# VHH binders against o75319, part 90

Target 1, 181 residues: o75319
Amino acid sequence: GNHIPERWKDYLPVGQRMPGTRFIAFKVPLQKSFEKKLAPEECFSPLDLFNKIREQNEELGLIIDLTYTQRYYKPEDLPETVPYLKIFTVGHQVPDDETIFKFKHAVNGFLKENKDNDKLIGVHCTHGLNRTGYLICRYLIDVEGVRPDDAIELFNRCRGHCLERQNYIEDLQNGPIRKNW

## First folded at step 7 (VHH)

Design m8c (framework vhh_6fv0_2)
Fold by ESMFold2-Fast, scan of step 7:
Structure m8c (fold): chain B 181 residues (1-181), chain A 118 residues (1-118)
Amino acid sequence: as target 1 above (181 residues)
Amino acid sequence: QVQLQESGGGLVQPGGSLRLSCAASGFTFSDYFMYWVRQAPEKGLEWVSTISDSGSYTYYKDSVKGRFTVSRDNAKNTLYLQMNSLKPEDAAQYYCATFSYRGPEDYRGQGTQVTVSS
């Protein structure tokens, strides 16, 4: 499949590391079959992802893929040294509690095994914005005790785009703390 | 191959107790956080409890705090859930689960049924 995701070109490929955390957010990489529909400067393959992270003097230790599809790239397109975790997350709806605790537990497991290095947890959905931003902010609020508005501001600034979905923002600001970490 | 096998479910009267067990194999159990989740008919999956790899930290759904106790025996690769003062709303299929960034996306057993009625 080679149909470019809706609005994918509107977003920066990779944000910056969120200071004080191990998170970095990006939009979905697209395998080589998509490149005929893209100008050279628009290409963002799995290889491009790792190049851009190295350019920031960072290193990925884990990729969490939140898309509800496997058509954009395959885990085999990633270096064998970087674990890949798929959490199928439906867009538009606030992620359910099972999805939230899967995310929290993957993050905590990674941090425990990587306490002696500074490798990053890369998180993406299709645009690297709404589902990605929600789950990162939910983790910071519920596990790290960050104030909701501070978590959202930090994510927006580092991603280079603001969370767009009002229902996600409202849940983060006013929803219950999910003590399931 | 990760395998999780739950047991200990059954029929109990309101106010009664049950102890669920989960036997784990195919992975280094002592390195993983473990979870109890439940699903009642026509309800979504609900997180119930979390226990850290060492057992030093435990977390509970608000409605079960003070009634349920999660524990683990790493030498036996077994997870437990002691359920006291059971209520009709606790009736559900109970699953043990684990989530690992290194393994398959979702590790969950087949579950054990808990029924609360007279």
Scores: ipSAE 0.012, ipTM 0.330, lowest interface PAE 8.6, mean pLDDT 87

Design m8d (framework vhh_6fv0_2)
Fold by ESMFold2-Fast, scan of step 7:
Structure m8d (fold): chain B 181 residues (1-181), chain A 119 residues (1-119)
Amino acid sequence: as target 1 above (181 residues)
Amino acid sequence: QVQLQESGGGLVQPGGSLRLSCAASGFTFSDYFMYWVRQAPEKGLEWVSTISDSGSYTYYKDSVKGRFTVSRDNAKNTLYLQMNSLKPEDAAQYYCAKIQPYGSTFDHRGQGTQVTVSS
């Protein structure tokens, strides 16, 4: 059904661009059919997403959707000019190596094709926090050589919420670097 | 159904110590990250500390690092904040929360416990 995800209202809709990167994180947008159950200030549709990013003087060039469902919105709800990539991830589990590789491949491809602009890579799961934060931090650590604690701090500050899942944080801080993809 | 009850606040002199407690009920406490948040008179809500579900990871507001220690006892469904070297700037109503402090809503936040620091 059309039930609002648990805890969805507890999270800021869109974070800030992570300085020194092309990443911006947000919670899942909800298509118009969900709005009848939301106050005007609680609404966060695909259109609202693009309006909020524009209000920060930023522009999306790619959306990576990490949810395990398509019930919240459809790719057709997004502007045709913005590529959409779906990577199905299960919550609670650290993303597997195949998922991490797919994420890195998409990010690297986008950056190579967008050298001449400053468009952002928008990443979301249901809350835009745990799976989203893990994969962004994993990329910064493995590809950009950022120290784990610095990556996590940067994500937390810019998202406006701290990564919550202990197993994700432990993997980021103490897990192996996955460099040879 | 979710209930959070803070206690342990009081009046102390600068440099003093207090230990705050938060008794949780109505949810599986050991499955959740927990947070301490404070609100001073004429100030907004400020995040103070976070502790992971197992207690293995802790995070602090810069101004309290080295002075405050968050801990939890999952067998007792209780969250703690040990506050040492208290400063006048730490005076506030302290709340525990099940939801991160950056949202506009704190999930089943109680009345809080007041901390006053003055000579």
Scores: ipSAE 0.006, ipTM 0.198, lowest interface PAE 13.0, mean pLDDT 85

Design m8e (framework vhh_6fv0_2)
Fold by ESMFold2-Fast, scan of step 7:
Structure m8e (fold): chain B 181 residues (1-181), chain A 119 residues (1-119)
Amino acid sequence: as target 1 above (181 residues)
Amino acid sequence: QVQLQESGGGLVQPGGSLRLSCAASGFTFSDYFMYWVRQAPEKGLEWVSTISDSGSYTYYKDSVKGRFTVSRDNAKNTLYLQMNSLKPEDAAQYYCAAYGKLESPYDVRGQGTQVTVSS
């Protein structure tokens, strides 16, 4: 359907860059067809996303889309200069190891190719919170050696919303480090 | 198991054309950005081209822009590189890759396909 995702309006459109990283998190942009169901101040299109990031004096170099659907916007709605990567993730469940490794490899590849610039990796799921926060924190913990609580607090502060799913938080704090690949 | 199999290389004269293919299996090809990378004699791996998972976005090394075209067929799990107006400096072993990893920008798993440009 052409329905607005549940609770989508409850979240800030876009967070701030996470200091010391190339990550920025946001909720899913909604293409023009959704605007008839939104007040002007509630609209958050792909164009609005890039305007808000530019307002923060930042630039996107990659978008990683973690939603399990293509209905919210199409890659063609994004500027041609910004690569788009789709990693299908199911909500509610902690992402599996294959998903975690896909995410890590995409991030590592981007960083290697973009060592001479300061462009950001934009990550989103539906709300830009649970799946998004989990994968970003998992990267920081497993690859960068950040303490779990510090990674979670950094994400929460910069996103402007706290991770809500206890199973995600528990896996980050007490789960195994995924070192393969 | 994850497999990448490159083909289509060969010997060509300067100004000639070749079309490279990469057959992918063992992973969800349509979920991955794909890369063409090459390794010339006495040099490390060098990025050549990137294509997004949908095929909507393509990027090229400056020296190959206008001469090379990357494309993909997600139904056939196949990546392509059309190479036109080949120059001697394009001679290299060409690999496809689904992603990079720490300390290695690209995870090349196939044996690659050799491109030689000479008269």
Scores: ipSAE 0.000, ipTM 0.120, lowest interface PAE 16.8, mean pLDDT 84

Design m8f (framework vhh_6fv0_2)
Fold by ESMFold2-Fast, scan of step 7:
Structure m8f (fold): chain B 181 residues (1-181), chain A 119 residues (1-119)
Amino acid sequence: as target 1 above (181 residues)
Amino acid sequence: QVQLQESGGGLVQPGGSLRLSCAASGFTFSDYFMYWVRQAPEKGLEWVSTISDSGSYTYYKDSVKGRFTVSRDNAKNTLYLQMNSLKPEDAAQYYCARHTWGDYSLDYRGQGTQVTVSS
């Protein structure tokens, strides 16, 4: 089980907060058992995640883990003060309506309970790009009324990498608005 | 080091069946989601099917649902695609591919196996 995800090193560990939102996207953190396969500058543990967020003068209030595995790190590797939510998603295909609903519900619940602070919702899949970008953009489009192209541009700019899966982009631009929030 | 070797393609009449196999080596097969993708002449790579690392979850392109079944044998490091009720539009070079542990493109693919459907 200690295999580094393929091409994981090709992606920036953490993006920037998406202005006007509470979202920040990052790639999957790898627990300390993976560090023997990484150079010091390549390490991105749960602790490294929190250090990098702090370096941006931000604070995490929730982590949403979209990976379909639990082998990369455990919730116990995170500070007890930060809630962790697992939403199992398969890569490659557009998330189904139930998954979209779970994501929207979690985001809305966090925002309701955190009106008096500026804490961020951290979202990740393996690379913090396609599933992560899709669900964040879907939320902005369906709940916040953001234009699809504007949501995609904002995500791409702040993540530092462009959404790659054409089926995800197509669904965001031309798919139905899901009123399940 | 990573090797994927497809087999089982051939010529079949419309309505016929073929079973494709993909032998994997050089990596821990049971750790990866696997794909079947295809490429018809003058077209790009087209995703056909995905199977989870455990084999518990399967996903299909709409046009093959109900006709194709993906499966895997982790003890044998082998991926399968059972293709029934084949149509002319299914004719393509079929490739086995390894998931990248993320969402972007195919990581590794084999040399492929050709499927021809004609009367």
Scores: ipSAE 0.000, ipTM 0.158, lowest interface PAE 13.7, mean pLDDT 85

Design m8g (framework vhh_6fv0_2)
Fold by ESMFold2-Fast, scan of step 7:
Structure m8g (fold): chain B 181 residues (1-181), chain A 121 residues (1-121)
Amino acid sequence: as target 1 above (181 residues)
Amino acid sequence: QVQLQESGGGLVQPGGSLRLSCAASGFTFSDYFMYWVRQAPEKGLEWVSTISDSGSYTYYKDSVKGRFTVSRDNAKNTLYLQMNSLKPEDAAQYYCAKGPYFTSEGAFDIRGQGTQVTVSS
């Protein structure tokens, strides 16, 4: 049971802040017990996450965990000063309206409470790519009015990897705007 | 200044009911998710229920599902918790908390003194 997620090593640990937003995307951090199967340069623990973000002169104010598991790390592995939100999101399927709603409300609430600082919203799934990129882009399109192609390009460039799931891309480009309430 | 004032607790026998209230002021109540959390003596804070800003979405801890109902009245800036079929394990100090986002595991913004619920024969 201490298995590294499939293809996890293929992805950059942390992207760059998406300019004009408070978002930064990364792959799932792995607690210390996973390090036996990793070379030192492949390790990406919760501590490594915070170190890499500080190296970019950024600060996390919220982590949103989109994985459908709790096996990779525990909230207790994070600094108590950084809120942690778990939104259980099934992979492969376009996130449902309830999941999209929860994500938007988490982001809006963070932004309202953090008007006087420049702290980031860190978002991750297993690879920090498909579920992560979908929900960030969905927010930018539906709430900020960004054109779908522009949102996708911005995410891809800043994450350092392109969204892979065609059904997610199709929904972002041609799907309905999700109105909450 | 954000203020939260809980009320409605008391002593009840197993199987009884209580309705808790939380009066909110100092912020735009209708913009926030609200939480009920509880703390029994010598235990940590335990999440009990969440209600969305509009009241359309509600979530519950498994052990209270079907027995507790959370609701809100945004016109009155008041949060409620209807507790039915109370069990001894439900005895605790109950607090309401505002949250800028949905979570059952995050830090809760607890401002009030809470209201004590005691369940015994």
Scores: ipSAE 0.012, ipTM 0.216, lowest interface PAE 8.5, mean pLDDT 86

Design m8h (framework vhh_6fv0_2)
Fold by ESMFold2-Fast, scan of step 7:
Order: structure tokens, then C-alpha cells, then sequence
Structure m8h (fold): chain B 181 residues (1-181), chain A 119 residues (1-119)
């Protein structure tokens, strides 16, 4: 199917790099088959993603796809020079400990292998907001020792949209530290 | 309208096996990732397994890895979960599900099939 995700047009395509980190968040890119349903200024293909990252003088070294579908684009639509990792997450529910663990290990592995460059980890779900913001903030809190309110504020400012799901915010602020990195 | 119908649940002893099936209709099955989720009494909904639209990529909850195998038949619009070496903690209502807007919606899951593990 070629159905545009609900509320997808309501969000900025790509945020800003989160200062002091290697993270950048964005909404799901849509392959060319979706372009007939979009005005030219609404298009956000995998190619558009890389062009917008380049416009910020940044370079992607890894994409972590948190969506529960492959219908929006396929890994084959991405440059072969950029590794692609799929971590399946459901919307609405706080990601489970296994998902958090996988995300942390992927990030830590990338950072260890990319210590000599400044390439970014691109993270997205459908809107690049709730699941994306949760996992990035969880990493900053648990692994880098960032205060929860500071991590959330940094993500919100750089993404250009605020985390919307109260259960995600509550877990970040008051949930236990997961020392499973 | 999306329709998902699970079957194959039942009672097994610890160490036993079951194969669950999910018949899908109302959408282009071959265009969508499919997943299995479960809910045990007094627990929240848990993700169990995912399979890509082509069947080429599969993912599993760590506690079921090596014991469960997900597969699909796109010609028959059917999703499967082969469950081996079943443990008491696997007892739950099992649901198949899909995502239309890229996020979980309870209305896009079936009615479920019950799995009980006991002597």
C-alpha cells in the first residue's frame, strides 16, 4: 500500500543534530511510489533525507529504523555506504527492556567503530517523535548520565516537536535506570 | 476492513510444541510486516516476533529466540508461529497484528488464540 501515514505531514522531515551527541532524528522517508499523493514541497524520500542532512553539513553513518513496517521504504532505497538497522517497536507502549538493550548495543557498537569520525546516528519511527525520542533519551539518561528533564528538552528543541506520549515521559522522568548497555 | 483470525492454540505440557496460524484479509497482506504479540493474565501486552513483508527478515523477543519460528505464506495470506520447547511463562493469549499507519492499533489485531502450558 501507498497510504501516507496519519499525521505524517504535521511533522518536520528532519530535526537538528543533538549537540554533544551523535544523534539526529527524522520522520520516516517515503519511497517514490508515495510522491503522486504529495505536493512537491511535501515530498521526503530517502534521497531527500540525505540531501537535508548534507544541507546541515552532517553525514549519516547509521540509520536505525524503529517502524513496525517496511511499506514506506526499503533498505535497498538507501546508499550502500550507510548501514541500516531495523529494531521493531510498537507505538503507544514504552519499549520493553530487550528493545532498549538492542538500541543501546547498536549505538555503543557504532560509536566504538566510528571514534575517528563525526558521522551521525539517524533514528526514526513513523513521525520521528515518540518512539524515537524515548529511545534516544533513554540512552542519554542510562548510558551518558544526562538528567531526564535535560535529555527531553534537548530532544524536543532539536527535533522541533515535543514528545507527546505521557507514559513515555513518565518512564523517562521516574522510571528505573536500565544498566543493561 | 482489516480482518485477522488466529487459530492453533491449546493445552500442552512443558517442553511441548504448538503451531499457531493467522488468516488475514481486507488488506494487501504481502505489502505488510506481520507480528505476533501475547498477553498473559495480569501482564501487559508483549511483543513476541516479527516477519518482514517478503519473509526474508525475522525478529524475536530474546526469551523465545531459538524456540519460536515465525513464517508466512503470501499466496495464502497466512502467518505462522511454530512454538517449540514451551515453558510455563509462554502461557498467554496470542494475537497476530499488522500496522496500517506505522504504529500499533488494537483494532488491527485478531481475537487471539489461547496457549496454556501445564501438566
Amino acid sequence: as target 1 above (181 residues)
Amino acid sequence: QVQLQESGGGLVQPGGSLRLSCAASGFTFSDYFMYWVRQAPEKGLEWVSTISDSGSYTYYKDSVKGRFTVSRDNAKNTLYLQMNSLKPEDAAQYYCATVYSGEWRPDYRGQGTQVTVSS
Scores: ipSAE 0.006, ipTM 0.241, lowest interface PAE 10.9, mean pLDDT 85

Design m9 (framework vhh_6fv0_2)
Fold by ESMFold2-Fast, scan of step 7:
Structure m9 (fold): chain B 181 residues (1-181), chain A 119 residues (1-119)
Amino acid sequence: as target 1 above (181 residues)
Amino acid sequence: QVQLQESGGGLVQPGGSLRLSCAASGFTFSSYEMYWVRQAPEKGLEWVSTIYYSGGSTYYKDSVKGRFTVSRDNAKNTLYLQMNSLKPEDAAQYYCAKDFPTGYSLDYRGQGTQVTVSS
């Protein structure tokens, strides 16, 4: 099980903060056991994640992990001061309404508890792209009233990579609004 | 102390090529990841490419993959961006940066180099 995720090296480790929001997206960090498979410059451990966020003059206040696995890193690899939330999502499938609700609930709860700071909600799946982009955009559309195309464009620009899954894009553009929070 | 000077921009027709250069001084260039970022008229800063300190790892914005190539010459303290098959959407002021771009504000010491793509 110490294999690097397919195409993981193709993606920028951490995107930019999405302006007007508390979101930042990144690819899955890989614990130290994966470093034998990586050149030093390719390493992106949990520590590297926090270093890169700091380099952007930002601070993480919550990590939402959307992967359907625990093999890449463990919550214990993160600072105890940063809350970690696991929401298991499968690739290829548009997240169901319960998953969307869990994501919205976590985001809304974080925002209520962090009114007096500017800490970010870090969201990742394996590549920090399809499931990550879908749930962030779904939140912006359903909760903040952002136009679907504007949400997608903002995510794509800030992540540096475009949403790849056509079924996710189709659901965001033409699917029903999920009025959960 | 950190100084970055971009050059190589200009006007090209769609499908044309340009090679941008960035001369760096005031820090140990070979010890830092370098970034290319751009800003189109009335837009925020947009990350384009990253190259790690050794040149061994490179990353690209999806829309430029296969068309742009970032490279560096650590002996000359110079960063490069080879841009091929330029599209109108690539028109922007291009900047090199020692730190990853944040938000819409630009506090880089480089003045950037303008790339215009039009007929």
Scores: ipSAE 0.006, ipTM 0.450, lowest interface PAE 10.3, mean pLDDT 87

Design m9b (framework vhh_6fv0_2)
Fold by ESMFold2-Fast, scan of step 7:
Structure m9b (fold): chain B 181 residues (1-181), chain A 119 residues (1-119)
Amino acid sequence: as target 1 above (181 residues)
Amino acid sequence: QVQLQESGGGLVQPGGSLRLSCAASGFTFSSYEMYWVRQAPEKGLEWVSTIYYSGGSTYYKDSVKGRFTVSRDNAKNTLYLQMNSLKPEDAAQYYCARWESGPYTFDHRGQGTQVTVSS
């Protein structure tokens, strides 16, 4: 369907690059067919995403799509020069270890192949907040050794919105380190 | 009124070292993560390093990892960047920055200190 995701308009389209990392988070882009339901200032298409990233003097090298659907936009709506990876995740639940492993593997592979540039890993779910923030913070904690509270605070400030799901926050702060890569 | 003042730049040969300092005033320094950013001629502003409130968590641009070390002295309201094994590509104007929330990164930065690397 052509329904705007619930609360999608409540969130900033694109956050800031997370300093110290290659991550940038954003909400799901909506293809042109959704624009008839949006005011001009509310539009956020795949083209708008790339324009906003360029406005920050940044360049995307990878998009990781965490949504459980492809109805909002298709990979074909993205520039052919930017790799696209789909990791299907269910909302509301802490991502399982297999999902966490897939995310870590994709990030580590990108970083290994992009040592000589500064291209970003763009990560989104529907709102670019809970699943997105969880997996980015999980990576920073487990792989980079960041303190959980520091990772969460960095994500919240750069995204411009705080992680909302208490089960995600609790897992990041008190859960075990996932040593799956 | 937020004020940031960088110092410590200069000319070094490749492989040399420099230590940059940033004196901060006008805010509770120990409550903010701090950043080093740089801008080379004809290039955009480029993030280099982040240090969190306590100094316990630090992050670096991939090309400077293992060579640069950021640190802070919260009692002196001072931020540091120790730069070792300097390369010609590190030549730039270096800025100390504090980031606030919103669509603009590094809203507060100083005048910068110039780093030149040449044989």
Scores: ipSAE 0.000, ipTM 0.170, lowest interface PAE 15.5, mean pLDDT 85

Design m9c (framework vhh_6fv0_2)
Fold by ESMFold2-Fast, scan of step 7:
Structure m9c (fold): chain B 181 residues (1-181), chain A 119 residues (1-119)
Amino acid sequence: as target 1 above (181 residues)
Amino acid sequence: QVQLQESGGGLVQPGGSLRLSCAASGFTFSSYEMYWVRQAPEKGLEWVSTIYYSGGSTYYKDSVKGRFTVSRDNAKNTLYLQMNSLKPEDAAQYYCATLYGDRSPFDYRGQGTQVTVSS
């Protein structure tokens, strides 16, 4: 048992699917060992994640974990039917180009292999907000040609929380398009 | 509780090398990811490199890739950063850091060690 992540309780567990995309964002699920530190209504385990996605009449086809740790839950805590991808990203810093390209490759690969279904790409960091929102918006801007302000607005509305890091917002609005995949 | 002590900084000429060390105590070092971060004058804190708890995965800021190598010795509770081909832009106070408990990234960092690059 580690401590609950800083401010983790401040955020909604799961957002809504971003319309016109295959993305859904959420905060990090916490394995059963954390439940002793949580009220029943605060629990958000890997099982709770899949129950909440199902309640929205959606299905996960891939989880992309952007956290820098394995302490919150393990891949073994997830259903065997859902692929898990770890992309280690540092918080507070705009993700580097290698991280951005890894994310884009994973998304492009999933979409190519899932043309015949409507399964979602679930993306999370610790709070499912800054790193998560940045990489999703970066994909929409660079790959799908969405205007930066439109991508950010869509993410904020569907996540239920606004991107907090001004450096992330500034890079999305004014930074270069990363065209290499 | 968490204690991190950096060393190995100094003055080098462009193209030179330095090896930074970080002695860790007060937590189970082998169970935590470790970070190198830096802060140049008039700049914010900047991530430089990361090493997974096992040492099996390492990540770097684009501008230092191929020049810096992070490593760790879990038996000695020590983190290292080998810096080669140093550039003036690398001049900064260097800190080792970790995520511990529920704290924000980089809340647990040491006092730092100063790296100066000038001719």
Scores: ipSAE 0.000, ipTM 0.178, lowest interface PAE 12.3, mean pLDDT 86

Design m9d (framework vhh_6fv0_2)
Fold by ESMFold2-Fast, scan of step 7:
Structure m9d (fold): chain B 181 residues (1-181), chain A 118 residues (1-118)
Amino acid sequence: as target 1 above (181 residues)
Amino acid sequence: QVQLQESGGGLVQPGGSLRLSCAASGFTFSSYEMYWVRQAPEKGLEWVSTIYYSGGSTYYKDSVKGRFTVSRDNAKNTLYLQMNSLKPEDAAQYYCAKYEPGISHDYRGQGTQVTVSS
């Protein structure tokens, strides 16, 4: 089979809900074919994801998958009741405006459709950190008017890991606001 | 022991204003994010607003953005919600809440009733 993603074991599976938002961040779940390469305590399947969210007394209403692959798990591995959105995003580079706008539109649409509940938007890339943290923070800054350092600190605290890519941090702190249309 | 006490609710006409207050005790208020939630009859619990521990960042439900303003006075251990241009859909019991990362439940106060009618 496929190899476990580099450094995947270094990160907590699921963060905490970001208070005052509908966001929760996590690392990519791995389908059962990867479990032969993992100790029981290292396993983090789609089922494990939903169990961990439930243990926090939270419920997922949408998953946004930012990876540039579908080798880790398939949408069919998720409950049919939870919508799944794929936004193909390459690592290393700050996401482009098209990617940022797709993310913002998905979040805004979810929030409008889920006014009468408290379901969460689950966001992940491979590690649930750099691309994930960038797009969540970009949304908070551009749409919710959050100060960049406050958005970054909130994400870091709730994810349990700090954003690592300096170009992402610099763009969040000093980059232009990407307007919705 | 965490205690939260809301006040400031009442009856207001559409387009009117109210200011809600929440007095907090039993924890280091300045170290925690605080938020407002509401529940109308026959509707689910709904998040309204959050304020970061410093007061420097605030978040709002889309339908209240531009009309509601959350603020805090860390010296007084008090959270506020200024509500302007009130609509009938804003009528609800309003609660302040403290979120604790890693705990399965939020702490909430007893709430304060907001009624919007002519």
Scores: ipSAE 0.000, ipTM 0.143, lowest interface PAE 16.6, mean pLDDT 84

Design m9e (framework vhh_6fv0_2)
Fold by ESMFold2-Fast, scan of step 7:
Structure m9e (fold): chain B 181 residues (1-181), chain A 119 residues (1-119)
Amino acid sequence: as target 1 above (181 residues)
Amino acid sequence: QVQLQESGGGLVQPGGSLRLSCAASGFTFSSYEMYWVRQAPEKGLEWVSTIYYSGGSTYYKDSVKGRFTVSRDNAKNTLYLQMNSLKPEDAAQYYCAAGFDTYPRSDVRGQGTQVTVSS
């Protein structure tokens, strides 16, 4: 359907690159069919995403889509030069270990294949906040050894919005470390 | 109100087949992507398959590719999952879900249908 996701307009389209990492978070881009319900300044299509990334002097090398739907845009709406990975995640629930592992594997693979460039891993869910922030922070904590509070603060600052779901925050701060391979 | 009712589960031997159905009501079925997800005992919820609103595109979890086929009948507001060559690791409670970005709460999610694989 063409209905705009609830509260989607309330969030900044794209955050800033998280310093010391290859991550950038954003809200879900909406394909052209949604533009009838948006003012020009509210539009955030796949094309708009890439334009905003370029305006920050950054370049995307991978998009990881964490939404539980494919109705907002199609992989074919993205440049063929940018790999797209879909990891279906349900809202409200802390992602399970298999999902966390898939995310870590994708990130590690990207970093290994992109050692000679500075391209970014773009991560989004619907609002680019809770599921997105959880998985990015989980990676930083488990793989890069960042303290949970520091990972959360870094994400919040760079995204421009704070993680909202207490169960996600609680798991990051006090949950078990999921080993990387 | 959104209602999803799964059926077709049961007990089968390894290598057997089952066809699951999901009857949907309370929303415009033909306008939403549909999903099959499953939950085995002691495990979290696991995505199995997606079908686009038109039925033109389907996607599968790697471990079920070539064995499971998702389909839909928009005229009947019904989603299907044909499961062939069933393995013990496929045993789980199977649920259908509409293309919502948030998972349906238990009060609006279907009751699920139990699939048991036992020799």
Scores: ipSAE 0.011, ipTM 0.204, lowest interface PAE 9.6, mean pLDDT 85

Design m9f (framework vhh_6fv0_2)
Fold by ESMFold2-Fast, scan of step 7:
Structure m9f (fold): chain B 181 residues (1-181), chain A 119 residues (1-119)
Amino acid sequence: as target 1 above (181 residues)
Amino acid sequence: QVQLQESGGGLVQPGGSLRLSCAASGFTFSSYEMYWVRQAPEKGLEWVSTIYYSGGSTYYKDSVKGRFTVSRDNAKNTLYLQMNSLKPEDAAQYYCARSHLEYGTPDYRGQGTQVTVSS
């Protein structure tokens, strides 16, 4: 299937860089085969993603894809110079500790290898909101010591849409710190 | 099961104030982000304001920033919109709406309360 994800058109394609971090969030890019179902101004291909990032005077150094599918685009649709990491994340529950560990490990590895540049970590799920916002905020809270409410506010402002899953927010505010490396 | 009921609308002069209320029932109010939206016949449905589940984060349509304040009382399952310095352009039917937890869009809204601004 070439079905557009439910409500995908209702979200901004790309947020802005989260100040003080290397994170930028966006909705899932859709490969060329989806364009028959989209008006020109609605298109958001992998190429469109990189063009929009460049328009913000930013550069991607890593993409972390949290979707549970490969049907929207393939790693081969991305520039070979940009590493791609797939973390299959189901959108029903707070991500498990293994998923959180994988995300933290990938971010820490990228930051260690990119100390000499200002390249961004691009993170997306289907809408670039709930799973994406949870994992970014979880990283900021657990690794960087950011207060939960501050992390959530920063993500909401920069993404242009608010985290909405009460179980995700509750876990961010009151859940345990995950210190598994 | 989900019910949202707005009140507090009325006729006010330009520069006047009104406070809208929305009574929520049939769901765990404190778990949902809430919206105020409005509809004037010729302008279509417009988003006005968003308040996060805790009341900590609020967002506003550019034209109402500094004039409108959204708030909530989770113990009373009630959403509020304080409207100051009202303009003729603010005249509309005002609705409270519940955010869809997956998609960030309204899934339920109330019957609305009419706001008229005229001299």
Scores: ipSAE 0.005, ipTM 0.131, lowest interface PAE 11.0, mean pLDDT 86

